VH-VL binders against Nicotinamide mononucleotide adenylyltransferase (POF1). Designs and how they scored, part 15

Target 1, 258 residues: Nicotinamide mononucleotide adenylyltransferase (POF1), of Saccharomyces cerevisiae (p25576)
Amino acid sequence: MKKTFEQFRKSNLLFQVLKGPQHLECQKLFVLDSSFNPPHLAHFQLLSQTIKNFKLKDTRSHVLLLLAVNNADKLPKPASFPTRLEMMCLFADYLQEKLPQSVVSVGLTVFSKFIDKDKILHEQFVKGCSADIGYLVGFDTIARIFDEKYYHPLKISDVMESFMSGSQLYCLARGDCHLSAESQLRYASDILEGKFEPVIPREWGARIHVMQNDYPALRNVSSSEIRNKLKNGQVESLKDELPLCIYDYLINNKTIFD

## First folded at step 8 (VH-VL; framework fv_prolgolimab)

Design d34 (from c3 with heavy chain Y33W)
Fold by ESMFold2-Fast, scan of step 8:
Structure d34 (fold): chain C 258 residues (1-258), chain A 122 residues (1-122), chain B 106 residues (1-106)
Amino acid sequence: as target 1 above (258 residues)
Amino acid sequence: QVQLVQSGGGLVQPGGSLRLSCAASGFTFSDYWMYWVRQVPGKGLEWVSAISGSGYSTYYADSVKGRFAISRVNAKNTMYLQMNSLRAEDTAVYYCARGEYSYGFWEYFDYWGQGTLVTVSS
Amino acid sequence: QPVLTQPLSVSVALGQTARITCGGNNIGSKSVHWYQQKPGQAPVLVIYDDSDRPSGIPERFSGSNSGNTATLTISRAQAGDEADYYCQVWDSSTWVFGTGTKLTVL
């Protein structure tokens, strides 16, 4: 994976698929956008529950696990990008086994902003096919998407109009967040009622879906807490928070987050 | 072929203890949530307890909290229900069952053991 | 604890269609699963996730779930379908069974 990552960095490519189909194969595309540090069962739960709740279990879908390798707003975190890519490949195999009606790709992009990710995916992954795109994100990501400071001096309504008109956002509420789970669950309806105008147009509330996690043990899962548990040798609960293949990988590579 | 074979059960006096066992075969035991469900003779099904694949997470019906303890030994493909402070109303056939995950959670029971009768009587 | 209400008994003539209901507030927002239990035997899963059939369950068994009522439908009823039927949902850290329905095939 280190060689593949270094080749990507040197290639001047803006996007590359490293595992699975190189281009969209189905009309429905799910983009699972995360740091994958590590991938965990809440990532799987978000995809699985979205398919269930929106009556998509009989719909063929393409899942893209997408890692952004540039983010100027965040400090570098262990693990390294090559290590995350190894875990993403294991996670892709896990998803393919659990969701046999879906095809799974693993991709890299230099872009951190969703408008740029959406643009490059339309240009290089979707490539002229008609697609229904759903982005699977954590609530922290939704908060960042709708935070004015990332667009100043431009308005969010101007920058994000094209993205929001063509995309859906899917999210699981979490209890371990500054905004309460109850407030997170009301987020889309609050937007529809105009409570965030003029910053967020009310019609965008119809494209944002925040769901309560059906798996209680996963409601407070975070990558940071998983990394801390691994560092401290508190590994018993991790089997309920990680796909087994990721758990096995981390146990065999304990210094990954040191 | 998936099989769940139960053992234990029998007659016990009120306040007594009993341990039920459920031996699993035909699948990767540690990947599945496991459950205990009981049925009073002639009555309906009542969920009793649940345990995650790793054994770390356990859940209990309010009627048995503090008295029953679910556990598993994945190396032996076996799940247990330790029943303490038994009451007459605990008299039932106890079934072990395997959970199945389908788009969200381990919500339903796809395979069941044969059942074990527990009678709490003086 | 919330209760899923089923009719105590349902009768159906051989070859006709039986419908067994499971009532619960906003049950259509949940996934409903159905079990068949014959006398002296363990329950057997016949429908999961509202309408899906496990391998080996005949197409005569179907399900639906909307609003406050889920329904198990058994078409072309056979003598061997005579049993108790239970609906079941997961509800916030509990697994809840319906009150049960005895199906009699006349």
Scores: ipSAE 0.311, ipTM 0.713, lowest interface PAE 4.7, mean pLDDT 89

Design d38 (from c3 with light chain S29E)
Fold by ESMFold2-Fast, scan of step 8:
Structure d38 (fold): chain C 258 residues (1-258), chain A 122 residues (1-122), chain B 106 residues (1-106)
Amino acid sequence: as target 1 above (258 residues)
Amino acid sequence: QVQLVQSGGGLVQPGGSLRLSCAASGFTFSDYYMYWVRQVPGKGLEWVSAISGSGYSTYYADSVKGRFAISRVNAKNTMYLQMNSLRAEDTAVYYCARGEYSYGFWEYFDYWGQGTLVTVSS
Amino acid sequence: QPVLTQPLSVSVALGQTARITCGGNNIGEKSVHWYQQKPGQAPVLVIYDDSDRPSGIPERFSGSNSGNTATLTISRAQAGDEADYYCQVWDSSTWVFGTGTKLTVL
């Protein structure tokens, strides 16, 4: 993966598929966008609960694991991008086994903003085909998407119109310092009721889905805590937080987060 | 072939203790959630406890929380239920069961043990 | 604390279709699993994830789940289908069983 990543970084490519189908193969696309540092069971649960809760198990779907590699605001934390890509490929195999009705691709993009990711996916992955695109995101990402300060002096309703018209957002509630899990669960209905107008158009509430996280042990899973546990030798609990293939990879490569 | 073989039931007085055992064979034991489900004779099924494959995560029904302790020894392919402070309403047939993965979680019970009767009476 | 409500009993004529319901608030947002239990025996899984059949379960067994009601359907009922049937869901931190339905094949 080191050579493939370096080739991508040195290229002028804005997006590249490294594993799985190179283009969208069916009309339902799920984009799982994460730092994958490492991939964990909460990533899988977000996808699998979305499929289950929306009765999509009999619907053929394409899953794209998407890693953004350019972020000018922060220095990347270990593990290196090539190492994350290796883990993402293992995770893709795990998803294919657990969700046989789905096809799975692993991709890289230079873009950090969702509007730019959506644009490049339409150009290079979807390629003009009709698609129902669901982005699997944390609530922090939803909060950033709808934070006016990132668009000033432009209005969110103008900047995000194209994105919101073609996309669904799926999220598992996870309380944070800004909003409790209960408030997060009410977010879409609050938008539909016009509580965020004029900043967020009420009709966009129909395209945002915040679900109860149904597995208590996964409600507090975080990549940073997993990295800390591995560094400190606290590895027994990781078997309940990681796909087995990722657990095995980390146990055999304990220094990748140093 | 998956098999779950149970032992350890019997008669105890209220306030007493019992330990149930469930010996598994025919699959990689450490890969599966395991459960205890009980049934009062002539009544319905009630989930009691669950344990993750590693043994790190445990779950308990509110009716038994603080009194029952689930554990497993993967090297022996065996799961246990330690029952303390037993009450008359704990009288039931106790089943061990294997969990199966469904879209992100071990939600259903695909194989069941034969059941062990526990009677709490003076 | 969630309650899954089933009818106490359902009767079906030999060769006809039986339907056993499982009622719960927004049960259509959960995955429903069904178990068959014959007298003196351990339960047997007959349907999982709303509508999927385990290996060895006849195609006569099917399931559906929408809104507030999940349904187990047994077509071409046979004498050997006579048993208690339980629905089951996972709900946040607990595995919840239905109240159970006795199926009688006439």
Scores: ipSAE 0.273, ipTM 0.700, lowest interface PAE 4.9, mean pLDDT 89

Design d4
Fold by ESMFold2-Fast, scan of step 8:
Structure d4 (fold): chain C 258 residues (1-258), chain A 121 residues (1-121), chain B 106 residues (1-106)
Amino acid sequence: as target 1 above (258 residues)
Amino acid sequence: QVQLVQSGGGLVQPGGSLRLSCAASGFTFSDYYMYWVRQVPGKGLEWVSAISGSGYSTYYADSVKGRFAISRVNAKNTMYLQMNSLRAEDTAVYYCARGDSYGLWEYFDYWGQGTLVTVSS
Amino acid sequence: QPVLTQPLSVSVALGQTARITCGGNNIGSKSVHWYQQKPGQAPVLVIYDDSDRPSGIPERFSGSNSGNTATLTISRAQAGDEADYYCQVWDSSTWVFGTGTKLTVL
């Protein structure tokens, strides 16, 4: 994967698919946007619970695992990008077995900001297809998308109208956020009731889906905590927080987060 | 493609022990929760035990806790139920089953053929 | 753990609609799964996640779940539908089955 990453870095490409179909193959696209440091079962559950709750199990879908490589705010002690790509490829194989109706791609982008990611995906991945796009994101990403300071002096309603009319946001509530999990679960209904007008049009609440994680054991899983447990040798509980292929990879490569 | 084949079972005396086996094929065994569900002849289904894909987490119905032990050997694609201190009330057909609700493990999508365990009185 | 109450038996005439209920406190907040079991055979999953059908299960089988009652509906009943039916939920690390319903197709 090191050579593939180095080639991408030197290529001046803004986006590249490394594994799986190179372009969207069907009408339904799920974009799972994460640092994958490492991939874990809460990533899988966000995708699987979305498919379950929205009756999409019999709908052919394309899943894109997307990693951003130009991040100005570097996380402390992350795995290298080639290592994350290796784990993403293992995770893609895991997803293809669990979701046989779906095809899975692994992609890289230079963009760190959500809006830029969406633009490049339309230009280079969706590429001539009409698409129903669902973004699988954490609540912090939703909060950032609807924070007017990132658009000033433009209005969010003007900038995001085209995007919101053609996309959906899916999220699992979590406990380690500035807004309580209970408040997160009310976010879409609060928008629908007009509580965020005029900043957020009430119609957009129908396209934002914050769900409670149906599996309580996964509600507080985070990449940061997984890395800390691995570093401290507290590895037994990780067997139920990680796909087994990722667990095995990490146990055989404990120094990757150093 | 997916197949669960059971073996073991038979007649045992009260207080005795017996081990059931469930051999899996057609899927990546280590990625799935596996279960034992029993049924007393003429009665309903009762969940007995569950084991996570890695084998790290095990779960037991209160009626068997401390007497039964679920295990798996992923390299052999096989799950076991070790039954100790057997009682007449444990007489039942025992089914192995695979869990799959997109990784949420809530339901039983494939079942073995069942194995009769009779505890003589 | 919750008790899932099913009627002991339900009769339906050939070609008519059978409805089998599964009662439980606030069962509408849980996902309900349904199994069919014919004499001498292992159970077969016929509905999962309240209303979804596994591959190979006829569209005559449907499910619903709200409030305190989940329902398995079998339209255009056939002789081959005669079996025992069980509902099932997951609740806090326990897998709970209903009491079972014998469906007779007249």
Scores: ipSAE 0.012, ipTM 0.547, lowest interface PAE 8.6, mean pLDDT 86

Design d5
Fold by ESMFold2-Fast, scan of step 8:
Structure d5 (fold): chain C 258 residues (1-258), chain A 121 residues (1-121), chain B 106 residues (1-106)
Amino acid sequence: as target 1 above (258 residues)
Amino acid sequence: QVQLVQSGGGLVQPGGSLRLSCAASGFTFSDYYMYWVRQVPGKGLEWVSAISGSGYSTYYADSVKGRFAISRVNAKNTMYLQMNSLRAEDTAVYYCARGYSYGLWEYFDYWGQGTLVTVSS
Amino acid sequence: QPVLTQPLSVSVALGQTARITCGGNNIGSKSVHWYQQKPGQAPVLVIYDDSDRPSGIPERFSGSNSGNTATLTISRAQAGDEADYYCQVWDSSTWVFGTGTKLTVL
């Protein structure tokens, strides 16, 4: 992966698919946007529960695992980008087996902002096909997207209109957030009731889905906690927090988070 | 092409021990929760035990806690139920079963053929 | 310990619709799964997640779940549908089966 990543850095490309289909192959697209440091079962659960809860098991879908590499370097802190790409490829294989009705791609982008990611995906991955795009994100990401301080003096309703009209956001409520899990679960309905007007249009509440994780054991899984457990030798509990292929990779590559 | 093939049942006296085996094929065994479910002849289904794909997490029905131990050897694609301190009420057909991938551990999509365990003098 | 209550038996005439209920407190907030068991055979999953059918299960089988009652519906009943039927839920690391219902096709 190091050579492939270095070629991307030197290429001046804004987006590139490294594994799987190069372009969208069906109308339903899920974009799992994460640092993948490492990929874990809460990432899988977000995708799997979304498919289950929205009755999409028989719908052919394309899953894109997307990594943002703005100002990427070769230092392995936390894990280097080539190392994360190796784990993303293992995770893609895991998803393909668990979700046989889906196709999985692994991609890189230079963009960190969601509106820029959406624009490049429409230009280079979707390529003018009709698409129902769902972004699988953490609540911290939703909170940042809808925080008006990042847009002053522009209005969120103006900046995000195109993105929200063509996209849906899917999220599992989490602990250790500035908002309680209870408040997170009310977020979409609060928007629908107009509680965030005029900053957030009420109709966007229909396109934001914050769900309670169906599996209590996965509600507090995080990449930082996993890295901490690995560094401290607390590896047995990781077997139920990671796909086994990722667990095996980490145990055989102990220095990647050094 | 998913198959679960069971062995190890039989007749045992109260207080005795038996080990049941369930050999799996046709899927990546280590990625699935596996279960034991029993049925007293002529009666209903009762869940007995569950084991996570890695084998790290195990679960037991209150009726068998402390007496039964579930385990798996992923390299052999095989799950076991070690039954100790057997009682007459443990007499049942024991089924192994696989959990479905979307539900991680909620329900049973494939079942073995069943193995009769009889606890009697 | 939650209890899932099913009728002991249900009879249906050939070609008619059978309905088998599964009662439980707030069962509509849970996902209900249904199994068919014929004499001398292992159970077979016929409905999962309230209303979804596994591959190979005919469209005649459907499910619903709301409030305190989940229902398995078998339309255009056939002789081969005669079996015991069990509902099942997951509840806090416990897998709970219903009491079972014998379906007789007349």
Scores: ipSAE 0.056, ipTM 0.614, lowest interface PAE 6.7, mean pLDDT 87

Design d6
Fold by ESMFold2-Fast, scan of step 8:
Structure d6 (fold): chain C 258 residues (1-258), chain A 121 residues (1-121), chain B 106 residues (1-106)
Amino acid sequence: as target 1 above (258 residues)
Amino acid sequence: QVQLVQSGGGLVQPGGSLRLSCAASGFTFSDYYMYWVRQVPGKGLEWVSAISGSGYSTYYADSVKGRFAISRVNAKNTMYLQMNSLRAEDTAVYYCARGYSYGFWEYFDYWGQGTLVTVSS
Amino acid sequence: QPVLTQPLSVSVALGQTARITCGGNNIGSKSVHWYQQKPGQAPVLVIYDDSDRPSGIPERFSGSNSGNTATLTISRAQAGDEADYYCQVWDSSTWVFGTGTKLTVL
């Protein structure tokens, strides 16, 4: 995977598919946008519960696991990009077996901002197909998308109108220091009631879906907590927080987060 | 193609022990919850036990807690039910089953052929 | 621990619609799954997550779930549909089956 990543880094490509179909094959696209550091069962549950709750089981879907890298990232992160790509490929195989009605691709992009990701996906992956696009994200990502400081001096309502009109956001609630899980679950209805106006138009609340994870054991799973448990040797509980192929990968490569 | 093949049933005296086996093929065994479900002849289905894909988490019906132990050896694609301190009420056909749901474990999509366990003196 | 109540038996004429109910407190907030069991055979999943069909199950099998009642509907009943039917839910750490319904096709 080191060689594949280095080839992408040296290329002038803004987006590349490394595994699975190179272009959208279905009308429904799910983009799982994560650092995959590592992939875990809460990532799967987000996708799975979205399909279940929105009655999309009879709908052919294309799942894109998308990792953002930029040319300025020269410094170590908890796991290197090639290592995360290896885990994403294992996770793609896991998803393909669990969701046989779905087709799975693994991709890289140089873009970190959702508007830029959406644009490059329309240009390079969707390629003129009519698509219903759902972005599967953590609540931290939703908070960042609707943070005025990333758009100054432009208004979010102006910059994001096209994106929000053509996309849906799906999220599993996981409380953090700024907003509890219960408050996160009320986020879409709060937007619909106009509580975030004038920053967030109330109409966008219909396109934001924050769900409680139906499986209590997965409600507090995060990549950061998984990395912490690995560093502290608290590995037994990880067997039910990770796809077993990812667990085995991590146990056989203990230093990748050091 | 998914297959579950069971073995290990038979006649046992009250207070005795039996171990049932369920050999799986056609899927990545370690990625699925597995279950034991029993049926007393002429009666309904009753869930007995569940085990997570890794084997780390196990669950038991109140009627068997402390007496039955579910386990799996993923390298051999096989699940077991160790039944101890057997009672006449444990007489049933025991089915192994694979769990599936878009959320992992809610329902039973494939079932083994069933193994009769008779507890009688 | 939830209790799922089903009628002991339901009769349906050939070609007509059978309805089998599964009653439980707030069952509409849970996902209900349905199994068919013919004499001497292992159960077969016929409906999962309230209304979805596994591959190979005819479209005449359908399901619904709201309030305190889930329903398995078998339209255009055939002789081969005669069997015992069980509903099932997952509740936290427990898998609960209904009491079962014997369907007789007249």
Scores: ipSAE 0.311, ipTM 0.714, lowest interface PAE 4.2, mean pLDDT 88

Design d7
Fold by ESMFold2-Fast, scan of step 8:
Structure d7 (fold): chain C 258 residues (1-258), chain A 121 residues (1-121), chain B 106 residues (1-106)
Amino acid sequence: as target 1 above (258 residues)
Amino acid sequence: QVQLVQSGGGLVQPGGSLRLSCAASGFTFSDYYMYWVRQVPGKGLEWVSAISGSGYSTYYADSVKGRFAISRVNAKNTMYLQMNSLRAEDTAVYYCARDYSYGFWEYFDYWGQGTLVTVSS
Amino acid sequence: QPVLTQPLSVSVALGQTARITCGGNNIGSKSVHWYQQKPGQAPVLVIYDDSDRPSGIPERFSGSNSGNTATLTISRAQAGDEADYYCQVWDSSTWVFGTGTKLTVL
């Protein structure tokens, strides 16, 4: 993967598919947007619970695992991009076996902002086809999408109108955010009630879905917690927090987070 | 094709021990929760035990806790049920089964053929 | 532990609709799965997640789940539908089966 990543960096490409179909093959598209540092079962649960809760099990869907290589986050992240891509490829195989009705792609983009990601996906992945797009994101990402400071002097309602009209956001509430899980679960209804007007139009609350994880053991799983457990040698509980292929990869490559 | 092939049943005296095996093929065994479900001849189904894909997490029905131990050897694609301190009421056909659920491992899509265990003096 | 109550037996005439109920407190908040078992055979999954059919299960089989009752519906009943039927839920790390219903096709 290091050579493939270096080729991408040296290219003038804004987006590239590294594994799976190069273009959208189904009208339903799920974009799983994460740092994948590492991929874990809460990522899988977000996808699978969305499919279950929205009655999409019999609908053919295309899943895109998307990694942004330019990160606006200034916190150091231990695993290199090539290492994350290797784990994403293992995770894609895991998803393909668990969801045989779906097709899975792994992609890279230079863009960190969702409007830019959506733009490039429409140009190069969706490519003029009619698509129902669902973005599977963490709550931290939702908070950044709706933070006025990233759009100044433009209004969020102007910048995001096209994106929100053509997309759904799906999220599982988590315990490690600044905002409590209870507040996260009320986020969409608070928007619908106009509590964020005039910054966020109330009708966008119908397109934002923050769910409680149906599997209690996964409610507090995060990439940061997983990295901490690896560092501290607390590896037994990780066997039920990670796909086994990811667990095996991490145990055989213990220095990737150093 | 997904297949679950069972072995290890038989006649055993009360207080005795018996080990059941379930050999899996046709799927990536380590990615799936596996279960034991039993049925007294002519009666209904009763869940007995469950094991996570890694083997780290195990679950037991109250009727068998402390007597039965579920395990798996993923390299051999095989799950086991070690039954100790057997009682007459443990007499049943024992089925192994695989999970089939989106995201949460809560129902059984493939079942083994069943293995009869008879506990009698 | 939750108890799932099913009628002991249900009879249906050939070509008519059979309905098998599964009663449980607030069962509508859970996902209900249904199994068919013919004599001497292992159970077969016929409905999962309240209303979804596995590949190979005919459209005559359907399910619903609301309030305190889940229902398996078998339309245009055929002789080959004669079997025992079990509902099943997951609850708090426990996998609970219903008491079972014998379906007779007359």
Scores: ipSAE 0.023, ipTM 0.599, lowest interface PAE 7.2, mean pLDDT 87

Design d8
Fold by ESMFold2-Fast, scan of step 8:
Structure d8 (fold): chain C 258 residues (1-258), chain A 121 residues (1-121), chain B 106 residues (1-106)
Amino acid sequence: as target 1 above (258 residues)
Amino acid sequence: QVQLVQSGGGLVQPGGSLRLSCAASGFTFSDYYMYWVRQVPGKGLEWVSAISGSGYSTYYADSVKGRFAISRVNAKNTMYLQMNSLRAEDTAVYYCAREYSYGLWEYFDYWGQGTLVTVSS
Amino acid sequence: QPVLTQPLSVSVALGQTARITCGGNNIGSKSVHWYQQKPGQAPVLVIYDDSDRPSGIPERFSGSNSGNTATLTISRAQAGDEADYYCQVWDSSTWVFGTGTKLTVL
């Protein structure tokens, strides 16, 4: 993956698919947006539970695992981008086996902001086709998207209108967050009730879905906690938090987070 | 094709021990949660125990907790239920079962043939 | 401990429609699965995720789930449908089975 990543850098591309179909093949697109540092079973559960809860298991879907390559200051904390891409490719194979109705692509982009990601995906991945796009994100990402301070002096309602009109946001509530899980689960309904007006239009609450993880063992799983357990030699519990292929990769490459 | 073949049942006295086995074939055994479910003759189904694909996490119904131990040896594609301090009310047909897909459907798609355990003096 | 209540028995005439209910508080928010068990045999999955059929299960088997009641519907009942039927849900930390319903085809 190191040579493939360096080729991306040298080509000066803004987006590239490294594995799987190069362009959207179905009308339903799931974009799993994460640092994948490492990929874990809570990432799978978010996708799987969304498909189940919204009755989409009979719907053909395209899953895009998307990694944002940020400026030099964020490289490689703590695993390098080539290493994360290797793990993403293993995770893509895992998803393809578990969800045979879906096709899986692995891509990377230079953009960190969701509006920029959405724009480049429409230009290079979707390419003008009709698409129902669902972004699978952590609650911290939702909180940042709707935090007024990141848009000053612009209004969120002006910047995000196009994105919110064409997208759905799916999230599993997590325990490792500044906002309680109970508050996270009320977030969409609070928006619908106008509690965030005029900053967040109440209509957008219908496009935001925060769910409680139906699998209790995964409710408090996070990449940070996984990395800490690996550093501390607490590896036995990781067997139930990671796809086996990712667990094997990490046990054979323990220094990647040093 | 998926197969679950059970063995190890029989007659045992109250307070005794017995170990059941469930041999799996036709799938990547280590990727699946596995379950034990029992049924008293003529009565309904009751969940007994569960084990994660790796074997790290185990779960037990309150009625058997502290007496039964579930385990698996992935290299042998086999799951076990070690039953200790057996009581007359543990008399049942015991089934092993596979959970279809981790986190997607969460139902039992394949069942073993069942093993009769009789606890009697 | 959540309880899933089923009628003890249901009778249906050959060729008619049988309906077996599974009652539970807010069961419509859960995924309900149904198993068929014939005497001396292991259970067989006949419906999963409220309404989906596994490969090999005939279309005359269907399911629904809303509010406090899930229903297994068997249209054009056949003699071979005589069996015990169990509903099942995942409840936070455990699997819960219904009390079971004996279906008799007259």
Scores: ipSAE 0.007, ipTM 0.486, lowest interface PAE 10.3, mean pLDDT 86

